# VHH binders against Uncharacterized protein MJ1408: the designs that were tried, part 9

Target 1, 350 residues: Uncharacterized protein MJ1408, of Methanocaldococcus jannaschii (q58803)
Amino acid sequence: MSREANPFKKMPTILMPDELMAKALRRGEKVANEMRQKELPWLLKARFVEEHKVRTIASVVADNLQKVIDKTPPVRKLPKFYQEMVEVLVGIDDFKKSMGAFKWASELVRKLGNEYARKIRKARTPQQAGKLRKEFVGRVKSILEQIHPEMAFVAVAREKLKDLPTFKDLPTVVIAGYPNVGKSTLLKKLTGADVEINSYPFTTKGINVGYIGEIQMVDTPGLLDRPLYERNDIELQAILALNYLANLILFIIDASEFCGYTIEEQINLLKEIKDLFKAPIVVAINKIDLVDEERVKEIEEKLKEVGIEEILKISADKDIGLDELKERLKKIAIKEFLKDKDAENKELEC

## First folded at step 14 (VHH)

Design k05 (from z04 with V99I)
Fold by OpenDDE, fold request of step 18:
Structure k05 (fold): chain B 350 residues (1-350), chain A 125 residues (1-125)
Amino acid sequence: as target 1 above (350 residues)
Amino acid sequence: QVQLVESGGGLVQAGGSLRLSCAASGFTFDYYAMAWFRRAPGKEREFVAAITGSGGRTFYTDSVKGRFTISRDHAKNTVSLQMNSLRPEDTAVYYCAAIADYYGLEYTPHEYDYWGQGTRVTVSA
C-alpha cells in the first residue's frame, strides 16, 4: 500500500442489497442462457443450467463483498492519524463490525453456493434443480438483507474517509496560529509555493500541505486557529488526531496585532496548543517589519515566561529570517520524527 | 455490554476429553471470528483455535491439531472447543476471544477485541 496516499481512496462503491442481487441475477441468467445452448440430455442440461446459475450468482455476490474487504485497509495497519480519523468520523468499532459483516456474508454466500451447486448436481428432476436454485437465491437475499445496515454504514464511511488528506510519512510540521497572522504566506514562502490543498472534513477551507525538502508542512485552517472552548467535540478530536501527525508545531504570532488579536490572546492560544500537543513548539514572531525592536523584545520575553524556548523573529512578507526558520524547523522536525519512529518500532516489538 | 463467559473447564485425566463453551452477548456474534486462547502457568497466552464468523473456516495451533475441534452455534451465540486426547501440557486457563478483523484470523492476542474471564483446565498425568 503506497504509504503516500489516502489509504481509503481505493475503496469501491458499495452496492446495496437490491443492486448487488440484481447484478448477480443478471449475470446468472446470462450464464444460464449459455448453458441452455448445449446439447445435453434433458435432466443433465437442467442441472448444468441451474448449477452454473447458482455458482455465478454466488461468485458475483461473494466477490463483490470480498472486493470491498480487499480494498479496505485494516484499521490496525493504518498510521495512527488515519486510525484516529476513522474513530472520529465513523467509529472504529462500528467500522470493524461492519467490515466483519461483509466478510461473514461473503464467506457464507460462497459456502452456500458450493453447497447448492452440489445438491443441484444430484437433483433427480429439473424441477428439483430449479427449486434448489430458488432456495439458494432466497438465502442469499436474506443474507444481504441482514447485512444491509452494515453495508449502508460502510457506504457512508467510504464517503467520509475517501476525502481524507494524503500525508507522506515524513517529518511533519503543523502550523498553528490565529487567522491572518501570516500562516499561509509563510507556508508559501517556505515551500516555494508548492502547496497542495486537500479536503478535510473538519474544515471548509481544507488542509494546506507543502514540502521543504524532506519535511512536510501542514496548515490546518480552522482547526488550530481558535481557542478550544470554541470547538465542538468532533473538532477537538480532530485536533487531537494531529498529535499523531505532528512532529513539530510551528506557532505563528503576529507582532503587529493587525490580525485582530492581541499578543495576550495569541499567547493564550499558544498555551492551549502547547497543552494539547506532545510535539515541541517553535514560535515564529511574524511581521517584525511592522513593529519596533522593543516591541519584539517584549513579545519574546512574554513567550519565555510561558516556557517557550525556541523563538524566531521573522517577516514572511519581507523574507526576513526565513532561512533560519527553515533550518531550525528541519533540524527539530527530523529529530522528533526519528524519535517517534523509534518509539513506534519498540511498541511493535512488544 | 459485551460478555464472553467460558464454561466446561475442570480436572481431567490424561487421555480424557473436555468440552469448553463460551457464551457471547452484547455484540453481533455472526460478524466476529471467535477464538480460544490458553495460558499455561509461567507461559504467555497462546493461540489454540479460531473459527470464522460464518463457521466456514477453522484454524488450529499445531499442538492441538487432530485433537481439538472448534465450533460455533449461531443460534445460541456460542463457541465451543471439543478437546480430546488431553495431555498434561494442555493444562491452562482457556480464554474465549472475539475479533472483528475482516482480513482474517489472527494468532496474536492483542488483536482480539473481546475476552472472557477464562476457564481452568487441568490435565493430570
Scores: ipSAE 0.797, ipTM 0.930, lowest interface PAE 0.5, mean pLDDT 92
Fold by OpenDDE, fold request of step 18:
Formats: sequence, C-alpha cells, structure tokens
Structure k05 (fold): chain B 350 residues (1-350), chain A 125 residues (1-125)
Amino acid sequence: as target 1 above (350 residues)
Amino acid sequence: QVQLVESGGGLVQAGGSLRLSCAASGFTFDYYAMAWFRRAPGKEREFVAAITGSGGRTFYTDSVKGRFTISRDHAKNTVSLQMNSLRPEDTAVYYCAAIADYYGLEYTPHEYDYWGQGTRVTVSA
C-alpha cells in the first residue's frame, strides 16, 4: 500500500440497515419492472422477474458491504503508527470483529441470493416464486439487523479514522518543545512554508507536517509540548504511537525563556521526552539572538549534563544556524530510518 | 471470557477416522473464521483447515485434501474437523483457532486471535 495517504481515507459512507435495504429494494423493483416488459409465458415470466429481483437485491446488499471491506485496509498491513492509532481511537479487536461482521453478512447474502434464485427457477407457480422472494428479503433484513451494531461501530470508526494524518514512508523528524519556543517558526523556515495544518481526533491543536527534501517534519502541538502529567490517556497513547513514526526527535529550547518556561522546566520536559522515545534526540537552542553567548554556553553545558550529545545553536527568526541544523537532521534521520527498516525486514524474515 | 475447547482426540489406527470438535464461547462466533492447526512432535504449528464465518468457503493444506473436512454449526457455536483415512504423519496436537479477518484467511498462526488448548491425535501404524 503506497504509504502516501491516510489508509482509511477511501472508506465509504456506511449505510445503516434500513438505508441499505431500501436501496436494494428500489433497485430490485426497477429491474423487475424491466423484466416484466418481456414477452414470456405467464409462469416463466413470473420466475424470471422474481429471480432477477432476488439477484439484484442480493447483489446490491452484498456489494455494498464488500465495498466497505475492499476499501478498508487490514489492520495487520498498516504501518505500526496507524495500527496504534486504530487501537487508541476505536480498538483493534472491536474494529476487526465489526469488519468481520461485514464479511459474514456479505458472503451470506450472496449465498442466499444464489440459493433462492435457484429455488425460484424451479417454482411451480408464480405465487410460490413470490413467496420465495419474500422469504429471501426477510432473511436479508434479519442479517442486516443482526450486524446493525457493528455497522454503527464502523460508521463511527470511519469518522475517526478518515481524518488521521497522512504520513509518508520517509525519514521522519518529530518536533518537541514547550509552546512558543519557536517550533512553528522553525518548521516554516526549514520547509519553505509548505506546511499542512490538520486537526486530528487525538489532538486539539492539529498536526503540522512539512518536508525538507526527502525528510518528513512533524509538529504535534499539544502532545509533546507539555509534561506527561498534563496529558490524558488518549494523548499518552498517541505519544506512544509517535514512537513508531519518529526516526529522530528535534527538541527546541528557547534560550530567552520568553516562552514563559525556564531553562530548567524545558530541560525537564526534554528528559521526559528522552525517556519516552527510542529515537535519538537533537536539541536546538533557539533564539540565541536574544541572549548573550555566555548564556548559550551555560545552556549547552546543562544539556550535556543530561546526556544530550547533539546540540545546535540557532535563531529561527534571524535565520541563524538553520542550514547546519537542516543538514544534521537529514543525516541523522536518514541513518535512523535505514536502521529501522533493516530491523523491520529482519523481523519479517523470522 | 473467550474460550475454545477442543474435543474428540484420541488413539486411532492408520486408515481410521476421528471427528474433532471445538466449542466456542465468549465472542460473536459468526463473525470469525475458524481454523484447525496442528503441531506434530518436534515440528512447528502448521495450518490444517479453515472455514469462513458464513461457512461458504473452506481451505485445506495439501496433505489433508480429500481426507479432512472442516464444518461449522452456527447454532451450537462449534467447528468440527472430520478426519478420514488417517495416517501416522497426522499424529499431532490439534488446535482450534479463530480469526476476525475481514480481508482474507491467513495460513499463519500469528494472525489468529483466539486459540484452544488443543486435543491430541495419535495415529498408530
């Protein structure tokens, strides 16, 4: 599956049992009317009409359900990030079960359609043919009513999943840091302002995605910009899901503290992020234009004390150090991406 | 709680027959495909047979085709494996498994959601 779009974006609208049945019956009647125009002996005509009606109804219902299946990716084939998001938003087990209901119903309706069509062909009277059609329709209605809860579930799931962010299968840098440290500005400067802002169910502020060549940059406002104790359960799970996306973490520190957070607070957040993510971390000390060199050095030393090895000094606003940052991000992200891909391939071979 | 309970295993002579049964509970049986797997001594677990949720399609490993028949009873929430013309190489612990796979049936064990404890089948020469 080309990792170029949200895998759930193509899911069709889910018709509820009454709607689907109404649609099927309308089409069946239309076909029946067409068949009634044929010049056939009375019994043959009756059989013909009822058979085609049954086949049409079966086809409409079964095909509709199958279309949902065809346009819904199997969870096991999804990238790990999306798998985790399914779990967080709807539950994988419930989702699979519900989709299983679609499959069951689709297959059963097709089977019944064929069976009843055969029976109708052998009907001895027009009345018998009509009775068989009615029986078939009753069974289809019953099947749809049985899976109604699952249909409703998938409808809700679709609404949640269709708006998930589109990530490309590229080396990915996830940006972290407190609000107002300059993340958005930096992202725009690095990517040339080609940033897409979208809202997602797991974040109130949306996700910003940009690209630097073949590197994907992801800003997750509201997720990685506050301490963990301020996060709800869904957000925490979403943060964990980012582990499957991130090849590199870019943590932004505001050297000036004009963001409203002290260096100590920012470093504490950094520590939390470091503990949560397996990916390496690059720290960019931002807004160096607003502080003296001694202050920057002091911050750098503090970062080293907490085990940060990759530290860059920048000013997003003044376009200082951005080229170096860009090159460093590319180098590390690509390296990590390749490493992760190799690891995944090895797991698949076992 | 989800439960799959196998029964019907035992000792049988080569050429004989056994019928395995698996009783399912704790999940919506109709929405799951059911399968039988087996593990012979010293071997890995292997796919034997599967049946779709609706019962409309069945799948078999090549070595059991024509000899084994998988079926299911929706009213009783059971899946069965009729094993005919048994061979010594059929000796194994047989496991019942369930999968909510809407895309297709898998032949690999790791994709199945629920498993029974297994029933032992021994075919003597």
Scores: ipSAE 0.791, ipTM 0.930, lowest interface PAE 0.5, mean pLDDT 92

## First folded at step 16 (VHH; from k05 with A98T)

Design n05
Fold by OpenDDE, fold request of step 24:
Structure n05 (fold): chain B 350 residues (1-350), chain A 125 residues (1-125)
Amino acid sequence: as target 1 above (350 residues)
Amino acid sequence: QVQLVESGGGLVQAGGSLRLSCAASGFTFDYYAMAWFRRAPGKEREFVAAITGSGGRTFYTDSVKGRFTISRDHAKNTVSLQMNSLRPEDTAVYYCATIADYYGLEYTPHEYDYWGQGTRVTVSA
C-alpha cells in the first residue's frame, strides 16, 4: 500500500444494485447473442446460451464487488492517522461490516453462478434452461437488494474518505497557533516552495503541506488555531488524530500581538495544545522585528514558566532566525520519527 | 413436465390398418424431433420412424417403408403413425419418443430424451 497517498483514492465507484444488475444483464445478453449464432442442436444451443449468460452475469456482479474489496485497504493496515479518520468520518465497525457484506455477496453470487450453470447443463428442455436462468437472476437481485444498505454506506464512505489529505511517511511537523501569527508565511519561507493545499473535511481552509528536505510540514488552519471550547466533537477527534501524524509541534507566537491575540491568550492556547499532543513542542516567537528585545525576553520567560524548553526567536517576514529554526525542527522531528517507528515496529511484532 | 402419451393400439388382423397417436406436452413441440420405436416380445427395442421438428423430413426403418407413415400435428402437439398392411411381425409395444434436436434422425434410441409408456399392437395371422 503506497504510504505516500491517500489509501482510499483507489476505491472504485460503487454501483448500486440496479446499476450493477443492469450492467451484468447487458453483458450477459451480449454473450448470449454470440452463443445463439452457434450451430448446435436445439437443446444444446439453449443450454449453452443460458449457461453462458448465467456465468457472465455472475462474473460481472461478483467481480465488481470483489474489485471494491480489493481496492479498499483494510482499516487495520492503514496508518493510525487514517484509521482514526475512518472512525471519525464513517465509523470503523460499520465500515468493516459493510465491506463484509460485499465479500459475502461476491462469494455467494459466484457460488450460485456455478451451481446454476451446472443445473442448466443438465436441463432437459430449453424451457427448463430458461427457467433456471431466470431463477438465478432473481436470486442475484435479491442478494444485491439485501446488501443495498451496505452498498450505499460504502458509497458515502468512499466520498468522504477519498478527500482525505495525502501525507507522506516522513518526519512530520505540525504547525499550530492563532490566526495571523504568521504560520503561512513561515511555512512558505521554510519550504522555499509553493505549499500544497489539500482538502480536509474539518476545515474550509484545507491543509497546507510543505517540505523541508525530508521533513513534512503541515499547517492545519482552523483546527489548531483556536481554543478547545470553540471546537465541536468531530473537530476534537480530528485534532486528536493529528497525534498519529505529528512527530513535532511547532507553535508560533506573535510577539507583537498584531494578530489580535494577547501573549497570554496565545500561551493559553499553547498549554492546551501541549496537553493534547504527545509530541514535543518547539515554540517560535515570531515577529521579533516589531518589538523590542526586552519584550521578547519577557515572552521567553513566560514560556519557560509553562514548561517550554525549546524556544526560538524569529521573524518570518524579515528572514531572521529561520535557518536555526529549520535545523532545530529537522533534528527533533527526525529523532521523534525514528522513535515512533521503533515503537510501532515493536507493537507489530507482539 | 414433459409427457408423451400413446394411444391407438389394439388387435388387428393381418393386412389391416391401425393409426397410433402420441400426445406431447411440457415442451416446445415444434423444435423437437419425434420418433416411434417398438419392442417385440423377446426382442430389443428398435427404431420404426422419425420426423423432424417441422415435419419436413421423415425416416423409416426398412421393414416398414411403404407401409407406415409418420406425421405430426403442430396445432394439437401430436405425432401419429399410420400403419397399413400390417403383418404378424409388426406385433410389438410401440413407443413414442422425442429428442431435443431439430433433426433427430441419426440418434440411437438411447439418445432420445423422453419416452411414452407405450401402446400394444397385436397383429393376428
Scores: ipSAE 0.000, ipTM 0.235, lowest interface PAE 12.5, mean pLDDT 89
Fold by OpenDDE, fold request of step 24:
Structure n05 (fold): chain B 350 residues (1-350), chain A 125 residues (1-125)
Amino acid sequence: as target 1 above (350 residues)
Amino acid sequence: QVQLVESGGGLVQAGGSLRLSCAASGFTFDYYAMAWFRRAPGKEREFVAAITGSGGRTFYTDSVKGRFTISRDHAKNTVSLQMNSLRPEDTAVYYCATIADYYGLEYTPHEYDYWGQGTRVTVSA
């Protein structure tokens, strides 16, 4: 499974019981009509028609349910980020249960189709053959009605999961900072405007994804740009899920404070992010063109006091210091990516 | 809460038979595949047999094929393992396990979601 796309995008539309049954019955009738044209003795013809109708109905229902299964990835085989997304959005246990219902129904319908087909072949009268077909259809309807709640659940789950962003299995840098500190501008400048906007259920602003060579850059507007006390439980889970994606955090500070936040406020946010993420942090002091050198030095000293080791001075708007930043990000992100991959491989071997 | 409770283990002579049972509760039984695993002394846990949620398909490790039969009772929420022609090498703690059926039947223990405490089977020479 190419780790390079949202694994849930291939999930088909879930047909509800009535829709699926209607589809199956239509196809069954079509086949029956074709079979009625065959020149056979009366009883043989009746058996033949009813058998093919039953087999067709069974196949349509069972195959439809199986298709959903085939196109839905096992949760445990997903990258950790996507596993967490399933948990947050729908619940993994409920998801697994519901998918199990699909499998149960698919197999049972197929089994019943075969059983009733055999019975129909042995029918003594056309009326008996017809009765057996009706009985079969009734049982299929009952099975679909039984799994109706699970079908509805998977339908909703599909809608939520299909909109997840697509990430590549690459060293990933997640950008954090207050609004208007220049995150989006920086991302565009670093990536050469090769930025893709993806939907993210936890923010109305979406996620911005760009690439610098073999490094993936992710901007999460609305998620990592506010203090934690302002976040609800779902948002907090979404933030934590980024831990499974991020090999490096790039925190942007606006030196000018024109973003509406003081240096102290920005540093406080940085501290929170540092506590939430396991990944190392690089801080870029942005908008240095708008302040004097003394102010930049003061900010740098404050950052060092809070334990930040990697500090770069930049102006995204004026293209100052961006090459150095790129090189530093590449170096650290690649290193961390390799480390994380090694750790994952060890866990799989246990 | 999901519970799997094994029973039926004990001491048996080589060539004898045992029937293990696992009572399942706390989940929708039919939507899950059921499996038996075993752990012999000094060995790792290994796959023995599995049955799909519908009961339509069964799987066995090669060493028990033709001797062991897995079945399930949907009305009682139980899975059973009939063990015939037992051998000393079948001596182990036997575990009942369950997995969401859409994952397929895996032979590796880490793929299964819930486990019982196990029942000991000892086959004497």
Scores: ipSAE 0.742, ipTM 0.911, lowest interface PAE 0.5, mean pLDDT 92
Fold by OpenDDE, look of step 16:
Structure n05 (fold): chain B 350 residues (1-350), chain A 125 residues (1-125)
Amino acid sequence: as target 1 above (350 residues)
Amino acid sequence: QVQLVESGGGLVQAGGSLRLSCAASGFTFDYYAMAWFRRAPGKEREFVAAITGSGGRTFYTDSVKGRFTISRDHAKNTVSLQMNSLRPEDTAVYYCATIADYYGLEYTPHEYDYWGQGTRVTVSA
């Protein structure tokens, strides 16, 4: 599966039992009408009409359900991020079960269609042929009714999953930091005008995605911009899911504190992020143009005290230090990306 | 809680027959594919046979084709493996497994969601 887009975007609209049956019956009747135009003896004609009607109905229902299956990626083949999203948003087990219901129904309806078609071909009277068709339709209705809950589930799941952000299978840098520390500005400066805003079900602000060459930059406003104790369980899960995306964390510190947060507060957030993510962290001290060199040095020392090794000094607004930052991000992100890919491959071999 | 309980294993002579059964509970049986795997001494677990949720399709490893038949009973939530013309190389612990019958069945062990405890089949020469 192309890791280049949200894998759930291709899921078709789920027809509920009544809708699907109506569709199937309409098509069946259409075909029946066409068959009625054939010049055949009355019994043969009746059998012919009913058989084709049954086959058509079966095909429409079965194919429709199969289409959903075909267009829905298997969870196990999804990138880990999307697997986690399925779990958080709908539950993987329930999702799998529900999709299994589609498969069950599709196969069963197809089987029944064939069986009843054969029976109809052997019908001794037009009435018998009609009766068999009715029986078949009744059984199909029952099957669809049985899986109605699962159909409803998948419909809801589709709505939730189709709007997930599109991430490319690239080295990915996730940006973190308090509001107004300059994350958005930095992202724009690093990536140029090519920033895409994607919806993320866990934040009203969405996700910003940009690219620096082959590096994917992800800004998650509202998720990694406040202490964890302020997050609910769902948000926490969403944050944890980013572990499957992030090859590198870029943490932005506002040296000027004009963002409304002290250096200490920002460092505390950094510590939380550091503990939460497995990916290495690069810290960019931003807005150095607004403070003196002594202050920047002080901040740098504080960062070192908390175990940060990769520290860069920048001003996103004034385009200071951005080239160095860019190169460093690329280097580390690519390295980590390759490492992660190797690890994944090893897991698949076991 | 999902449970898979195998039965029917035992000692049989080459050329003989044996019927394994697996009783399933704790999940919607019809929506899951059922499979049999086996592990011979000193070998890795290998796929033997599978059947879709509806029972509409069956799959077999090549070595058992024509000899083994997998079937399921929807009313009893059971899957069976009829083994005919048994050979010494069929000696193994046989496991029942299940996976949501969702997207094209994979036949590697790691793809299956739940497993039974296994039942031992020994075929003497």
Scores: ipSAE 0.739, ipTM 0.910, lowest interface PAE 0.5, mean pLDDT 92
Fold by OpenDDE, fold request of step 24:
Structure n05 (fold): chain B 350 residues (1-350), chain A 125 residues (1-125)
Amino acid sequence: as target 1 above (350 residues)
Amino acid sequence: QVQLVESGGGLVQAGGSLRLSCAASGFTFDYYAMAWFRRAPGKEREFVAAITGSGGRTFYTDSVKGRFTISRDHAKNTVSLQMNSLRPEDTAVYYCATIADYYGLEYTPHEYDYWGQGTRVTVSA
């Protein structure tokens, strides 16, 4: 099922221990009040009221915790990109541990609810029934207090993870190049201006996602537009995570150098990107309308010298060479996507 | 560092009983499910039994149901496997394992993160 959305988007708000307990107690009291309306002998009524109160409190707490579990995808089932995002943003081990705490608490509270309900049913006095209820509530509070750090962790994790970009399980082209080389313009032209801006915790500019038919185009402003030495460790991890997303890298070179970077600088960045990504690279020489043919040829030759095989000449602004670029991107991205899928399937069979 | 140390293995006659124990350290014990696996001579490692973090649910392979009981001591951070009515086919190295999975053992019983060194159980005919 092609996950069409951020898998963490459905995670519910995490109630802290006091909030959750307050909620549970309120509901318990409501149910108790309803039960008090029953026409029963005094002791039976007392037991009945306390039992239902305990059961309700247990259910509210346990169900709330379980809901978090149910709505949180298992990390192992996530696309590799999102797995890496979990690792980078919160840590997979800590995340799993914390979710384990939710599971532990949910199961334990449910168990205790059942146990105390049984005890209350056998209570000899209303006072004893009430005492058992109080004891139960105390234990639930203790359990929630014990997992409070994990609850807090998951709450923070949720906030970080819910804002991750939404990627489709499609052949994906990641765009790279220096600022002002025309990446955004090209993306808009290729996709017909159907570009969605997604939040990405590693860049203030977000991620631009567009589609060309069944091909997903991703522009990552601020990540793949500067040399690696200018990146911090977190950014580097984020960049590496794109390896799990990219079936093809589209690197844009500004032939005119009006972007403020020389051809040599741009080629150096290209080399770095080439080393970082396993995906093949297509280079688009952009803004050819602003330079002579000889200059374009020179650039092409330089690119060939650094091992680039797929080179296209375009002008995003003047709509030159875009159809050819589209076709080439589709062809290569689809091919690579299928190859990657086959590889994944083989890994699952082993 | 996660450590799992098995004990209680040995030689026993068919129909006999053994109790295996696994001492766990290096992680929050209650938040993790614990399991026993075994590897018989010439065979692959197979699932035997598992217990959730809270101890509320247990799982068994069919061949040991009714004979083996998995339990855990939360105070001592130990997992035990009571093995009754042992059979020669139960001969194996038994391994303790833990999983950091919050979806339950019933969904993915064979994906465990950490393992002990194992304890040998030999059941004679």
Scores: ipSAE 0.751, ipTM 0.914, lowest interface PAE 0.5, mean pLDDT 92

